# VHH binders against Probable cyclic pyranopterin monophosphate synthase (moaC): the designs that were tried, part 8

Target 1, 244 residues: Probable cyclic pyranopterin monophosphate synthase (moaC), of Pyrobaculum aerophilum (q8zyf8)
Amino acid sequence: MIVDISKKPDVFRYARASANADVKKCNTAVAAKAATVASRYLPFLHPLPLSATAWCKDGKFYVEGIAHWQTGVEMDVLFGVLVGLLGSGAVKIENLRVEIKQKQTTPPIIENVNTSEAPITREGDLVASAYGRMKVVNLDIVKNPVEKGHPIYAAQTAAALNAKRLCELLGGPCPSVQHFKIEIITSDSVEVRTFIKARDITPAPEALFSAGVALLTIWDMIKKYEKDENGQYPYTYISELHLD
Key: E = the ipSAE of ESMFold2; O = the ipSAE of ESMFold2 at other seeds; V2 = 0.75 times the mean of E and O plus 0.25 times the DockQ between their complexes.

## First folded at step 2 (VHH)

Design q3 (framework vhh_gocatamig_d2; at its last look DockQ between E and O 0.42; V2 from the best seeds 0.00; counts 0 for: pae E 8.7 > 2)
Fold by ESMFold2 at other seeds, look of step 2:
Structure q3 (fold): chain B 244 residues (1-244), chain A 119 residues (1-119)
Amino acid sequence: as target 1 above (244 residues)
Amino acid sequence: EVQLVESGGGLVQPGGSLTLSCAASGFTFDDYALAWYRQAPGKKRELVAGISRGGSTVYMDSVKGRFTISRDNAKNSVYLQMNSLRAEDTAVYYCARTVYEYKGSLDYWGQGTLVTVSS
């Protein structure tokens, strides 16, 4: 399921991801940390020794990352943006995308400051639902098994597991999840809806997280079909992710 | 067209100082990290100093405390202040943009400026 990369050489890998969100304070420390451990949450990512940095500018949240390694780092930095925005209190995220990914002959220069933290605050009901939409080039590939398995069934499983694990990344109390549902459909895009009921504290961040994880799991499983000639993703991105 | 033009190289005695400049054009300067590299005769090109979009800096160990990289986004320029120069600093110095927009997936380098440290 995890593709064999044993013969690929190490190359300097760089990626930068971003999303739009209206947040009061950017939790860039959580974003950078989450990117470095993304392979523990997105089930088909290869582990790699990522260095990551995050920042905010003009209503956008960014994560960039580097590794001298066998695989690219774009899924790791996308995960960093998702978690960073949740740690920043976002309830609506738009245009989560890879701005650029690159191989280099020399070490990339990235920002070396992750100075802002904010504790997550939880506002909302004990029942939460979220919606996400991802634009892809190859919708038919999403509907059918690929080498790594069936993208939709893998995404459903990854989302359920991750709904219970967001607090590992954000800190603070974990909701006691009593019920989780996810539905994924394909029309002109990949759409996901999640529903979570929790006992004591709102699971609103978990509804968003699980929806985002589902879409990123699908993206990771189909990414070789989504790249253009230059290895970029001009048409693949999560256009919206928000609480219902 | 992306252009990086280095200047300020020359002959200097050991212990002396030089300031290298790099004028950039053809891209949104503020959105990129910049770096100075050098290549001595018979050696591989090596990173000397880098500066991120937000002004964070890195230096190779042998130049820490002697060299200072800076950028002026209003002038689309990056600088390398070189103090306490040593014979080992003799090299061609290159300004580089280290992160690219696609359709320019190759590194962008200037033509270089020669620094010679000799008595």
Scores: ipSAE 0.025, ipTM 0.481, lowest interface PAE 7.0, mean pLDDT 86
Fold by ESMFold2, look of step 2:
Structure q3 (fold): chain B 244 residues (1-244), chain A 119 residues (1-119)
Amino acid sequence: as target 1 above (244 residues)
Amino acid sequence: EVQLVESGGGLVQPGGSLTLSCAASGFTFDDYALAWYRQAPGKKRELVAGISRGGSTVYMDSVKGRFTISRDNAKNSVYLQMNSLRAEDTAVYYCARTVYEYKGSLDYWGQGTLVTVSS
């Protein structure tokens, strides 16, 4: 369920997200664009008028975003990092996290950097699997209904729908998905495994994307329980996301 | 406890220069953007200059080319170099930091430092 925010006032919202990945060239333009449309892909995320920028530094990929709006922007910038890294050719992503989020009474001051584009290349078989792990503070919340619905069931559905939609963000030909399977389990963390069979074009990026979307959907649905007293996420992050 | 302490204000003639300093404590300085605001008597507080975590800057139109904001993350300090000062620059200048999402929407401010441009 998309939670009722009709009574919340507009304030300036800021967030910065990052992840580690070893990529040859950073597709920061695709990351910034993806952040602005994240609510079209994460099913319970409220839409907002986001301005975003992205950059790479010292083996890390960053997205920051601002809006003058009723809701925070941390899920939008996390989505931007995920898509930006996939558009940069990443097959292994580590420590996808919110570095900081804020709200403030004045316009946030963000980095003024040029973004760059790169075409995606696809390597791999017509069958692909991916694994992801997300650390959370409250595992029992993941297993029970919350105000937005049931996190695991919602994540399974969001992943299946999104398995076919990465090319909307990156461009190029879309894999014709013939089979999709997802398993989500809770151990000491939330773990996801995706499996995709496609014809003609490897779905390896889509296996990673759907796994990431599943974890971000769960995160969005439980985020009010994951914040510390300063509104930050020191213990909630996607620790690994990689092809099998 | 977040603290921002401004210094460097004073009396200066038109065309003169001053450097304002702001020493910060009680938070991870490197993770925040910093800004200078000013307020003249009977007027609203207005943004003068801001600096991002990575050093990108913004300025109000009337101070562009005359004022320079900078930061020194090793000293937890932000500076405002003010050149070619004009009578209209007379105000109390405040150093400011951002607000967290779950807290109220109050900016964190210093006590202010008075700049008077006389003639």
Scores: ipSAE 0.012, ipTM 0.463, lowest interface PAE 8.7, mean pLDDT 87
ESMFold2 (binder alone), look of step 2: mean pLDDT 81; pTM 0.817

Design q4 (framework vhh_h_nbbcii10_fgla; at its last look DockQ between E and O 0.02; V2 from the best seeds 0.00; counts 0 for: pae E 23.9 > 2, unsure alone 58.6 < 65, placed apart)
Fold by ESMFold2 at other seeds, look of step 2:
Structure q4 (fold): chain B 244 residues (1-244), chain A 123 residues (1-123)
Amino acid sequence: as target 1 above (244 residues)
Amino acid sequence: QVQLVESGGGLVQPGGSLRLSCAASGFTESYSYSYALGWFRQAPGQGLEAVAAIASSGGSTYYADSVKGRFTISRDNSKNTLYLQMNSLRAEDTAVYYCARTVYEYKGSLDYWGQGTLVTVSS
């Protein structure tokens, strides 16, 4: 689940992270970029509009970030350090840590800006919910770990990540996800219900997508038990997928 | 390798004026990251106080209430130098003045700072 932050105020957030590594070059551009998109790769991390800077000094690699938003930026800058070091050719990384994090309710003084974001038309707390149902033969297998892991836990994780990533496939705007919940029930079928809150952009497509991803993940993990002797799926299918 | 070097401090009488300079070098361009340069001061035995700040473009200017109307911050981008014109100086302005980069309000985190320049206001 992506924890509900819709009630938190926008405040200025700052963090700096570092790690030790022996690298021949310092790929600071990759590190800074990676920090700005960290939420696309960490399943439960909230999206935010991050500004990031990276540098190297004396065998250490640093990333710092700032945002005016509802959540802190320490995980984003940690991700930036990790990716930056890998992009710099590191094969050993030590002491990846948050050096400092801070928040402040008043705007910092920054280049070419006045004191705060101007009021914009902002549609916060946009909500969507979706329902999906999948028929399966081997329902008890869904409830238990298989060789690939636990189908339900894998589906929950995949859904949370992919709720933030549909826009990459469609090329449209990405909603800033404020909250994500998923419920998976194994009765006489596999049923999934997703719920998303987002800022400014309706997450209705993402609610549907995450529900579908959850069901497809479960299917993929149990598929060898669902096949008939010809390798077909005569009794396994998603029977419903719709918005609530 | 960021370097900030202050100059222009000294002894001045109450009501007098001084102009502080800060030569800045080694700032790298950041991806989407914005910052401001400012002046901070610390009297002996006191905490650090934000005095004034300015965007690197020279447009936005901010002052502590204690110095507003008496101090003027400015920047010469061609020389990469930050200035603080201090007029109508008072005894309570006596402090070491630091040029620094700040991410948050004047009293927030200091990312980089100089060695400081002493300003003494006394008869």
Scores: ipSAE 0.000, ipTM 0.098, lowest interface PAE 20.0, mean pLDDT 77
Fold by ESMFold2, look of step 2:
Structure q4 (fold): chain B 244 residues (1-244), chain A 123 residues (1-123)
Amino acid sequence: as target 1 above (244 residues)
Amino acid sequence: QVQLVESGGGLVQPGGSLRLSCAASGFTESYSYSYALGWFRQAPGQGLEAVAAIASSGGSTYYADSVKGRFTISRDNSKNTLYLQMNSLRAEDTAVYYCARTVYEYKGSLDYWGQGTLVTVSS
């Protein structure tokens, strides 16, 4: 379900997301672009007119976004960080989180940074597997239907669809996917494992992407229950996302 | 191993046409990454200029502004051959033309390079 927001007023919505990753060059242009189209990939996001910027500093990758709109932008900027890091060649991502989320009647201040591009390349085997873990406050909610649907089933579907769509965002040749599996379990956190076989080109980025999309889909569906009294996510984040 | 061999150069009058061919071998489509095939040229006393490129899928093309509308790049996968159709040739098109494979869109580093074929346009 895409929730009915027709009665909500427009306000300025701001968010900044970040993650740690060891990358040599940052592809911040891809990250900013991906944030603006995140609703095409995360199935329950409302489309919105996002302005986004991205930068790297001190081993962290950042995306911030602003919209004058009815819904928040934190999931869009999280998606931007994920895609930006994959476009930067990351194989291990840690602490993908929302640093701050705000609603305001006046425009937020936006970082003025130069964009950068890194070459988009692929190297690896034709079989790839990835693991991801997301810490959440409300594990039991993940196991049951919510207003938007069942978080785990939605995540499985979103991941499978997105395993074939990363190259729309990154460009270059696309793997011909021959097999995709996803396993989502709840222990003390939400854990995901993806497996992809491709005919022609390594699907390693797609294994990471589909795992990340699964976790972000769950996050989006349960975010009502994850926010603290100030609308922040101090305890909800993707702690690790890496190739096996 | 990838091998690229150019042919089809020669002497032509201004306004004439030539078709360059590049016979390619050793491409394994199952292992292709972000590669494009392209034509580059070097005129006497000048640096290397990218002329045209085509994605390995055949869908995306690039042309330098100096050749747009006059040159057409194409490929025939059944013959493993890349073509450059050059129409309305001008004296400034005189150069050695190279077929190359480039990493990261055709503007990246050349990783395989042919020996070149000379095109001379003179009145």
Scores: ipSAE 0.000, ipTM 0.088, lowest interface PAE 23.9, mean pLDDT 82
ESMFold2 (binder alone), look of step 2: mean pLDDT 75; pTM 0.763

Design q5 (from p07 with D30S D31S; framework vhh_podentamig1; at its last look DockQ between E and O 0.01; V2 from the best seeds 0.00; counts 0 for: pae E 20.7 > 2, placed apart)
Fold by ESMFold2, look of step 2:
Structure q5 (fold): chain B 244 residues (1-244), chain A 118 residues (1-118)
Amino acid sequence: as target 1 above (244 residues)
Amino acid sequence: EVQLVESGGGLVQPGRSLTLSCAASGFTFSSYAYGWYRQAPGKQRELVAAISRGSTLYADSVKGRFTISRDNAKNSIYLQMNSLRPEDTALYYCARTVYEYKGSLDYWGQGTQVTVSS
């Protein structure tokens, strides 16, 4: 099921991802850590020894990473941005995208900026829903099985499994999830809605997280079809992700 | 046999319009997505526009000027190019995207030349 990469050589892999969000504090430590463990949450990512850092600038949140390995790191850093923004208290995220990815034979320069940690606060009711939209070049491919399986079914499963796992990344109490629903439709884009009910604390961050995981799982499964001739993603990105 | 055949290129003055066509044959047309790519002399090939059943995408350099469309009844893809500029001069290719068993792009046309000059 997992694509066979056994014959691919190790090269240095670099990527930088970003998104816009209105947050009071930036939890860049959580973002960098989440990127290093993304393969535990996005089901088709290969494990790799990622070095990552994160920062905020001019209303944008950034994660970059490097690995000397057989696979690229763009999905890992996208996951880092998602989790970092949730750990920063974001309730609306826009334009989550890969700014650049590169392969090279010499070590890239990664800026080791000081990361910061901030506690999250939880605001909201015990029922939460979220909406996400992802622009893709190849919408028809999303509707059909690909090499890694069916993108929509895989995304639904990945989101459901991850609905209660955000606290592993952020720390603090985990919501006692009582109910989870997800709808994924394809219109002129890939759209996701999540609904989550918890017994004890608001699952609003988890509603956003599971929606983001669904979209990133689809992206990962179709990414070989979304790249341009230079290996970049100029037209594939999560345009919005927010509580309803 | 899978075929993609571009047509409609030519020499035009700046500010004018052209429509490129891509006729597809030898496969189930509606099962795939398609893209228009271009390559200017000395440059790498770049995506211009892409279309699936429910989505279109455009390069920033052509947004608002170019429109991609498809006609499933004629097994054809079109690129309407308005307000043409000299930097749009390139060889334009139609390409098919494979969703199941090949890489991202598996078939290309021969290309049609668009030259924008006064």
Scores: ipSAE 0.000, ipTM 0.110, lowest interface PAE 20.7, mean pLDDT 83
Fold by ESMFold2 at other seeds, look of step 2:
Structure q5 (fold): chain B 244 residues (1-244), chain A 118 residues (1-118)
Amino acid sequence: as target 1 above (244 residues)
Amino acid sequence: EVQLVESGGGLVQPGRSLTLSCAASGFTFSSYAYGWYRQAPGKQRELVAAISRGSTLYADSVKGRFTISRDNAKNSIYLQMNSLRPEDTALYYCARTVYEYKGSLDYWGQGTQVTVSS
């Protein structure tokens, strides 16, 4: 269920997300663009008119965004970091998190930084698997229906649909998916494993993407319960996401 | 010790131009972003224009007429106001934002009055 926000006022919404990854070149143009279309991919996000930018520094990749709208933008910028890193060739991503989110009645200032586009390259076999782990405060909520539906079932569905859609964001040749499997386990964290087989082009980026989408879908569905008193996420983040 | 001092306001006829200046002192000027805000009597304060290191943002009501700029050598921020209209009459403030925490304003100037009338 996409939650009813029809009575919420427009407020300036700001967020910045980051992750650690070892990449040779940062595809920040792809990251900024992906953030603006995140609601097409994460099934319970409300569409909104996002302005976004991205940069990398000292082994970290950042996306920030602003909208004057009824909903926050933290999930959109998290999605931007995920896609930007995949477009940068990342095979291991750590500590994908919201650094800060904020709302206010006056427009914030977004620094205009040069973005860059790097060629998309793919390395790997025609079968790929990925693992992801997300720390959450409210593990019990993950297992049970919430107002948006059942988090685990929704995440499995979102991941399967998205396994075929990364090339819409990155461009270039797309793998022809022949098989997709996903397993989500709740231990002391939320763990996801994806497996994908494709015909002509390695689906390694898609294995990572679908795992990340699963975790972000769960995060979005439970985020009301994960925020602290200041609306921040000090204990909720994707600690690792990598190819097997 | 942080100070922002606006100047350059005055009484001008409609259609004329005016340049506002904001002199900054007491901090490393180049480390921050800045905005111009205005407030007409009895109205809420509104953003006019903002500037970072190379990006700008304008209110719709002033796009194409006003230009914000900064000069790091003079520790100053400027607002070039062309084609002035009576509705531009207001007290104009410059403001600094905390660079690390974008969107938060932590210092204001005292304002400079701009009056556009015949």
Scores: ipSAE 0.000, ipTM 0.152, lowest interface PAE 17.0, mean pLDDT 84
ESMFold2 (binder alone), look of step 2: mean pLDDT 81; pTM 0.815

## First folded at step 3 (VHH)

Design a11 (from p07 with A33V S52T S55T; framework vhh_podentamig1)
Fold by ESMFold2-Fast, scan of step 3:
Structure a11 (fold): chain B 244 residues (1-244), chain A 118 residues (1-118)
Amino acid sequence: as target 1 above (244 residues)
Amino acid sequence: EVQLVESGGGLVQPGRSLTLSCAASGFTFDDYVYGWYRQAPGKQRELVAAITRGTTLYADSVKGRFTISRDNAKNSIYLQMNSLRPEDTALYYCARTVYEYKGSLDYWGQGTQVTVSS
């Protein structure tokens, strides 16, 4: 379910997310745009009027966002980092995390200068596998239904629904997908593996995207169990996301 | 070794313009929020304008008259002050803020005096 937020107050909501990545270019416009439309891709996110900006610094990709709304914006900026890195040609993403989130009664200041890059080129194998790992406070919460539903089943469905949709965000060519599968395993962390086959261009970005969507869907569903007394995420982050 | 150094203050007649400059050194400039604050005699220090890498915020008393800008290549921020009024007379300070859970202001410049008088 999409949780009822109608009784929550409108306050200024701020968050900043980051990840480590080795990229030659930073497609910050794609990242900022993705953050504003994250609810179209993550099934339990509320739509909201988000202002977002992105930047790269010292091997890290950042997205920050602000809204005057009834819900937090951390999932939106996390999605922005994921898509921004994929639109920047990343094949390996590490330590995707929320750096900070705040509620304020006065308007916070937010950066909104972004730069556009040409769509990524699609050269490579017509088959791709991705692996992702997410650290969580209590793994048992992931394995059972929560208020929003069953995290694993929802993640599998969200990944499958979105496996063909990354090109809507990046621009450029869309792969003609012929096969998609996903496996989610709980060990000492949440592990996701995706496999995708295409007819015409490499689906490697889609393999990474679908794995990331699965992990972010789980994070969004369990997030109330992951926050500390200050509403921050001291333990939860996506430690790795890469092609197999 | 963080330093913020203001310049550009002076005496001007009402209705005229001044541009203040703030030069920053000793840190990674574009990771932070910067603001211009002012303190008139006998009053508390107040925020005038603030800027991140492109977004701005203004106090109600200066909206439409003042413009804040930044130049990351020069590690500098600027405050363009138009249609100056006697009540704009104050020491103007450049400041840097750290983004933390509760937010905190961590560095101040020395200040530059602006006097609006006939």
Scores: ipSAE 0.000, ipTM 0.149, lowest interface PAE 15.0, mean pLDDT 82

Design a15 (from p07 with D31E; framework vhh_podentamig1)
Fold by ESMFold2-Fast, scan of step 3:
Formats: structure tokens, sequence, C-alpha cells
Structure a15 (fold): chain B 244 residues (1-244), chain A 118 residues (1-118)
């Protein structure tokens, strides 16, 4: 379920996420746009007005977001980094994490803002598989139902629904998906593997996207159990996401 | 310790422009997001504009008239206010929100008065 936030105050919120950037060009426009529409792809994430900016510096890809709303923006900027790297041609994503969160503690009044977009092109094999790993504080929370539902089952559903939808964010052609499957395992971390087959164009970005969406869905569902007393994530991050 | 000092307020006629400055000290300036707030007599303090490294946020009432900017070398943020209206009259504050600390409060400047009147 989408949790009721109707009684939470609208406050200024900021977050910045990053990951290693092993890409020739940084597609920052796609990253910023993706952050603003993350709730369309993460099933339990609340929609909100978000201003986002992306940049690359010193071997890292960054997305930041600011909002005046009832909920935080860390999942939105994490999604932005994921899509931005995919839009930049990344076949491997490492150390996707939240760098900082800021929250206004004084309860002021409400106002609103707006956003932008860009495309990508593709070459490659008609079959792709991806692997992702996420570190969490307590794996037992992931294995059982929480307030928003069962994290693993929700992640499988989110990944399947979104396997065909990355082209809506990146622009360009959509692969004619013939087959999709996902496996999620809890070992000493949360591990995901996706496999996708398309008829006409490479689904490699979709393999990575669906794996990332699965991990972000789990993170969003368990995030209250992952925060420390300062509202930060001292341990939780996506350590790797790459094509097999 | 964190210190924010506003300046640049004053009395101006409707339709004129004014630039507010906020000088910050006591911390690593360039890693944080900052906001400009205002408080008119008898009203709650409201967010006017906010700025991070590359993102900006504006209240609907000032969008298209006000521009927020920052200068990391000078540890300063600015609010350029164009086409001022009588309803923009308020005490203007610069603020830095903190990490989500238990019991933590935002850092505020002392405020600078802006009065738009003929």
Amino acid sequence: as target 1 above (244 residues)
Amino acid sequence: EVQLVESGGGLVQPGRSLTLSCAASGFTFDEYAYGWYRQAPGKQRELVAAISRGSTLYADSVKGRFTISRDNAKNSIYLQMNSLRPEDTALYYCARTVYEYKGSLDYWGQGTQVTVSS
C-alpha cells in the first residue's frame, strides 16, 4: 500500500545520491527527469513536486533533489542516478548511495515547482541479464511482510511491470519484450538477477533497470528500519549493478 | 559554529528591484542546500526560494520575479528580487537545514527587513 502521509507537514527537503561513473558521456537531463517521475516506477513511492539536477565530477555521477513536501526525496534521487547511468550507456553501476539528506525542522507553508527531459539510442544483443546487490542492516526485515507489504514479492512485481517502461523515460525505441524473469535471494545481502529477451533491439538497459527497480522497491519498503537516529543511511546502499 | 548574516534590505517603491545577501561562516559551505524565507507581520514564516548545488526551488508567488543564486568562493547566497510588490513586504531570513537529527533545529540568520511602499 501507499502509506498515508496526509497528516505530515510540508517542509523543505534535500537529498543527494551518487554512484561510480565509468561512462564516456554523462546524460544528466535524463537523470534529472527520471528523479521527478520516480513514483511512476516505484510502486509505493509518493508522488511529489521535485526540482532535480544531475552532474558528473571526479569519477562519480550525482543527482540532487529539492522539494517542499510531506515526504523525503532520497528514493527519487537514487532512481535518478540509476536511470541517468543507464541513459549514459553504463553496463555496470557501483556504490549507488545517499550522500546526504537535509530536512527543515520548522513547519512552514506549502508552494510548488516543475521539470525537463532527453533521449538515448541502442546497439547490442537481443538477450541480456543483470545482477545487483544491496546491503541492508537486517535481512530478516526483507524476508517478511512490513507495513507496505512483502518486500520481495513487491520487488518482483515492480520489476516485471517496469521491464518494458524504461523507453518512456529515456525516449527512443521500446524493445519488443518476449521474455522476462527475476530472481531475488537474501544471502548476506539482497541479491537480484534479471533476464530479458527482446525481438528487435537490445534490452540490456531494461535488464539493468528492472534489477535496480527491484532493489529500490525493497529499500523504499524497509527504509524506516534502515535509518539511524539522525535519519541517515549508515549501512544501506546498492554496492553493484551490472550486466552478466 | 554555524552563522548566517543577511544584508541588503530596505525601503523600495513598487516595481523596483533589490538584492539580498547572506554570508555564511563556521562550516563547509558548498556541500549544503540553503533557503530564503520571509515573515510578514502576523503571518507564519514561509519558504520563498531554495538553492542546492544546481537546483532551485521557488514559491509560486515569486516565481519569475525572484532569482536565488550562490557563490561558493564567497560562502554566500543571494536573492535578486525584481518587480517588487507591496505584498513582498516582510522580514527576510536566510537558513540552512540540518541532517535529520533528533531534536535538531535549522540554522537561521537574524533577518533583513524589506518594505515595498510608495
Scores: ipSAE 0.318, ipTM 0.756, lowest interface PAE 2.9, mean pLDDT 84

Design a23 (from p07 with S52V S55A L57F; framework vhh_podentamig1)
Fold by ESMFold2-Fast, scan of step 3:
Structure a23 (fold): chain B 244 residues (1-244), chain A 118 residues (1-118)
Amino acid sequence: as target 1 above (244 residues)
Amino acid sequence: EVQLVESGGGLVQPGRSLTLSCAASGFTFDDYAYGWYRQAPGKQRELVAAIVRGATFYADSVKGRFTISRDNAKNSIYLQMNSLRPEDTALYYCARTVYEYKGSLDYWGQGTQVTVSS
């Protein structure tokens, strides 16, 4: 389910997310736009008016966001980082995490940043496989139904639906998907493997995207159990996401 | 230079207790998450406990018996192991997770042997 937030206060919500990735040019414009529409892709996320900005520094990709609303924006900015890196041609993403989130009655100040777009190329094999790993506080919570539903089953469905939708965010041609499968394993962490086959153009970005969406869907569903007493994420992060 | 050094292992009878220590050096201790892993002969390495700030995790096999803790002033992580069983026999490793490094780096110690037997 989408959790009832109607009784929560309308205050300023701020968050900043980051990930390590080696890209030659950062597609910050697509990252900022993706953050504002994350609820169209993550099934239990609330739609909200979000202002987002993105930047790169020393092999690290950042997105920050602010909204005056009844819920936090950390999942929105995490989604922005994921899509921004995929739009920048990243084939390996490490340490996707929430750096900080805040709630306040006055608007936060956001520094001006340059925006840029990088061209995306679709050259490669017509099959692709991706692997992702996420650290969580307690794996038992991931394995069982929570208020929003069963995290594993929701993640599998969200990944399958989104395997064909990345082109809506990046622009350009959409792969004609012929096959998609996903496996989610809980060992010492949450591990995801995706496989995708397309007819016409490489689905490598979609393999990464669907794996990332699966992990973010699980994170969103269990996030109340992942926060410390200050509402921060001291442990939870996506440690790796890459093509096999 | 990042270093993690485990100590406190040994031979102990079933039902007894041991405390493992992990001394960390070469970095800002407070900024990182830590875990205790173990590997028994012929088995895969498994996470038994993890800690960062206000959050802890325990494997089902050790819940209620093991307690992980940290001492930021001493740059140390501890694993208190109560009601030890023969199946707890393994090499125990301390590990650090780096959140914001170029490349994901899990630093491991050398390990300390725990043997539960008469």
Scores: ipSAE 0.000, ipTM 0.122, lowest interface PAE 18.1, mean pLDDT 82

Design a24 (from p07 with A33I Y34M S52T; framework vhh_podentamig1)
Fold by ESMFold2-Fast, scan of step 3:
Parts: structure tokens; C-alpha cells; sequence
Structure a24 (fold): chain B 244 residues (1-244), chain A 118 residues (1-118)
């Protein structure tokens, strides 16, 4: 379910997410755009007016977001980092995490966003597999239904629905997807593996995207059980996401 | 160790302009959201404007009249105030935003007085 936030106050909300970049060029425009529309891709995320900024520094890709709204923006900026890296040609993403989030009870504010566009290109094989791993504090919560539903089943569905939609965010041609499958396993962490086949252009970014969407969907569904007493994520992060 | 020092306040006539400056020290300046708050006599302190790396936020009452900017090389933020009104009269504070984790604090400067009067 999409949780009822109607009685939460409109307050200033901020979050910053990061991951190791390992890319030649940083596509900040795609990252900022993705953060603002994350709710169209993550099934239980609330739509909200978000101002987002992306940048690269010291080997990391960053996205920060600000909203005056009834819910936090950490999942939106995590999604921005994921898509920004994919739009930057990343084939390996490490340590995707929330660095900080804040809530400030101040008078209403108005925001504005302007981010420059960056081009996107694709080349590669017509079959791709990706692997992702997410560290969590409460692994047993992942295995059973929670307030928003069953995390694993929701993640499988979200990944499948979104396997063909990354091109909406990156621009350019969409792969004609012929086959998609996903496996999610719990061990000492949450592990995901995707496989995708396309007719015409490489679906390697889609393999990575689908794995990331699955992991972020699980994170969003269990996040209240992952936060410490200060509302931060001391242990939860996506440690690796790469092509096989 | 953390210090925020405001300057640029004063007495001005309605319709005129002022620029406030805030010099910061004792922390990694460009990693923080910085802002300007104000407090008029008998009122609660309120946000005027905030600035991150690429985003700015303004209160409805000042949007289109005030502009916030930052200079990371100088560890400073500025508030350009145009078309000043008597209602803008207040003590203006430079602030570093609050983080939702243990050990992080919100810091304020001592404030600079802005009085808009004939």
C-alpha cells in the first residue's frame, strides 16, 4: 500500500545520497530529473515537489534533494544516484547509501530547480545479467509481509514493470525487451540477480536498473525497521551492483 | 569553534536595497545548507532564504525581492534585499541547518539589525 501521510506536517525535508562513481562523465541532468519522478518507478513512493541537484566529487556521485512536504526524500535521492550513474555509463556501482537526511520545522518555503541537460549513448551485447547486494539490519523482516506488502514479491513486480522503462529517464532509444527474469535471495544480505534479452540495443543498463529498483523497493518497504533512534541508516546500503 | 558572523545591516528607507553578508568558520562550509532567518519584535524566528550547492529556497513574503547566494571559496553567504518594506524590519540571522543525527547542531550568528523606516 501507499501509506497514508495526510496527517503529517509539511516541513522542510532534505537528504543526500551517494555512491562510488567510477565513470568518465557525470550525467547530472538525468540524476536530478530521476529524483523528481522517482515515485513513477518505485511503487510505494509518494509523489512530491522535489528540488534536486547532482554532482561528482572525489570519486563519488551525489544527489541532494529538498522538499517542503509530508514525507522524507531519501528514496528519491537514492533513485537519482542510481539513474544518474546508469545515465553516466556506469557498469558497476558501489556503496549506494544515504549520507544524511534532515527535517526542519520552519515556515513554508518555495523552491526552484534548473539543471543542464547531458547526452546519453548506448553500445553493447543484446543480453545482460546484473547482480546486486544490499546490507540490512533486519533481514528477517524482508522475508515476510510488512505494512506495504511482501518486500520480495513487490520487488519482483516493480523490477519487471520497470525493466523496459529506463529509457524514459535516460532519453534515446528503448530496447525491445524479449525476456526478463529476476531472482531474489536472502543470505547474510539481500541478493538480486537479473537477466534481460533485447532484440535491437543492449539492455545492460536495464539489467542494472531492474536490480537497483528491486533493492530500492525492498529498502523503501522496510525502512522504518532500518532507521536508528536518530532516523539515520547506520547499516543499510547497497554494497554492490554490477554486470555479471 | 563554529562561528557565523553577520554584517551589512542598518537603517534604510522603504523601497531601498541592502546586502547582508555572513562569514563562516570552523566547519566544512560547502557541505552544509546555509540560510538566513529573521526575527521581528514579538514574533517567532522565521526562515527567509536557504541555499545548497544548486538549489535556493525563499519564503513567500520575500520571493522575487530577495536573492541568496554563496561563495564557497570565501566561506560566505549573502542576502541581497531589494524593494525593502517596513515589514522586513527584523534582526537577521545567518544559520547552518540542523541535521537529524546525534552530535550535529544548528548554529546561529549573533544577528544583524535591519530597520526599514522613513
Amino acid sequence: as target 1 above (244 residues)
Amino acid sequence: EVQLVESGGGLVQPGRSLTLSCAASGFTFDDYIMGWYRQAPGKQRELVAAITRGSTLYADSVKGRFTISRDNAKNSIYLQMNSLRPEDTALYYCARTVYEYKGSLDYWGQGTQVTVSS
Scores: ipSAE 0.005, ipTM 0.305, lowest interface PAE 10.3, mean pLDDT 82

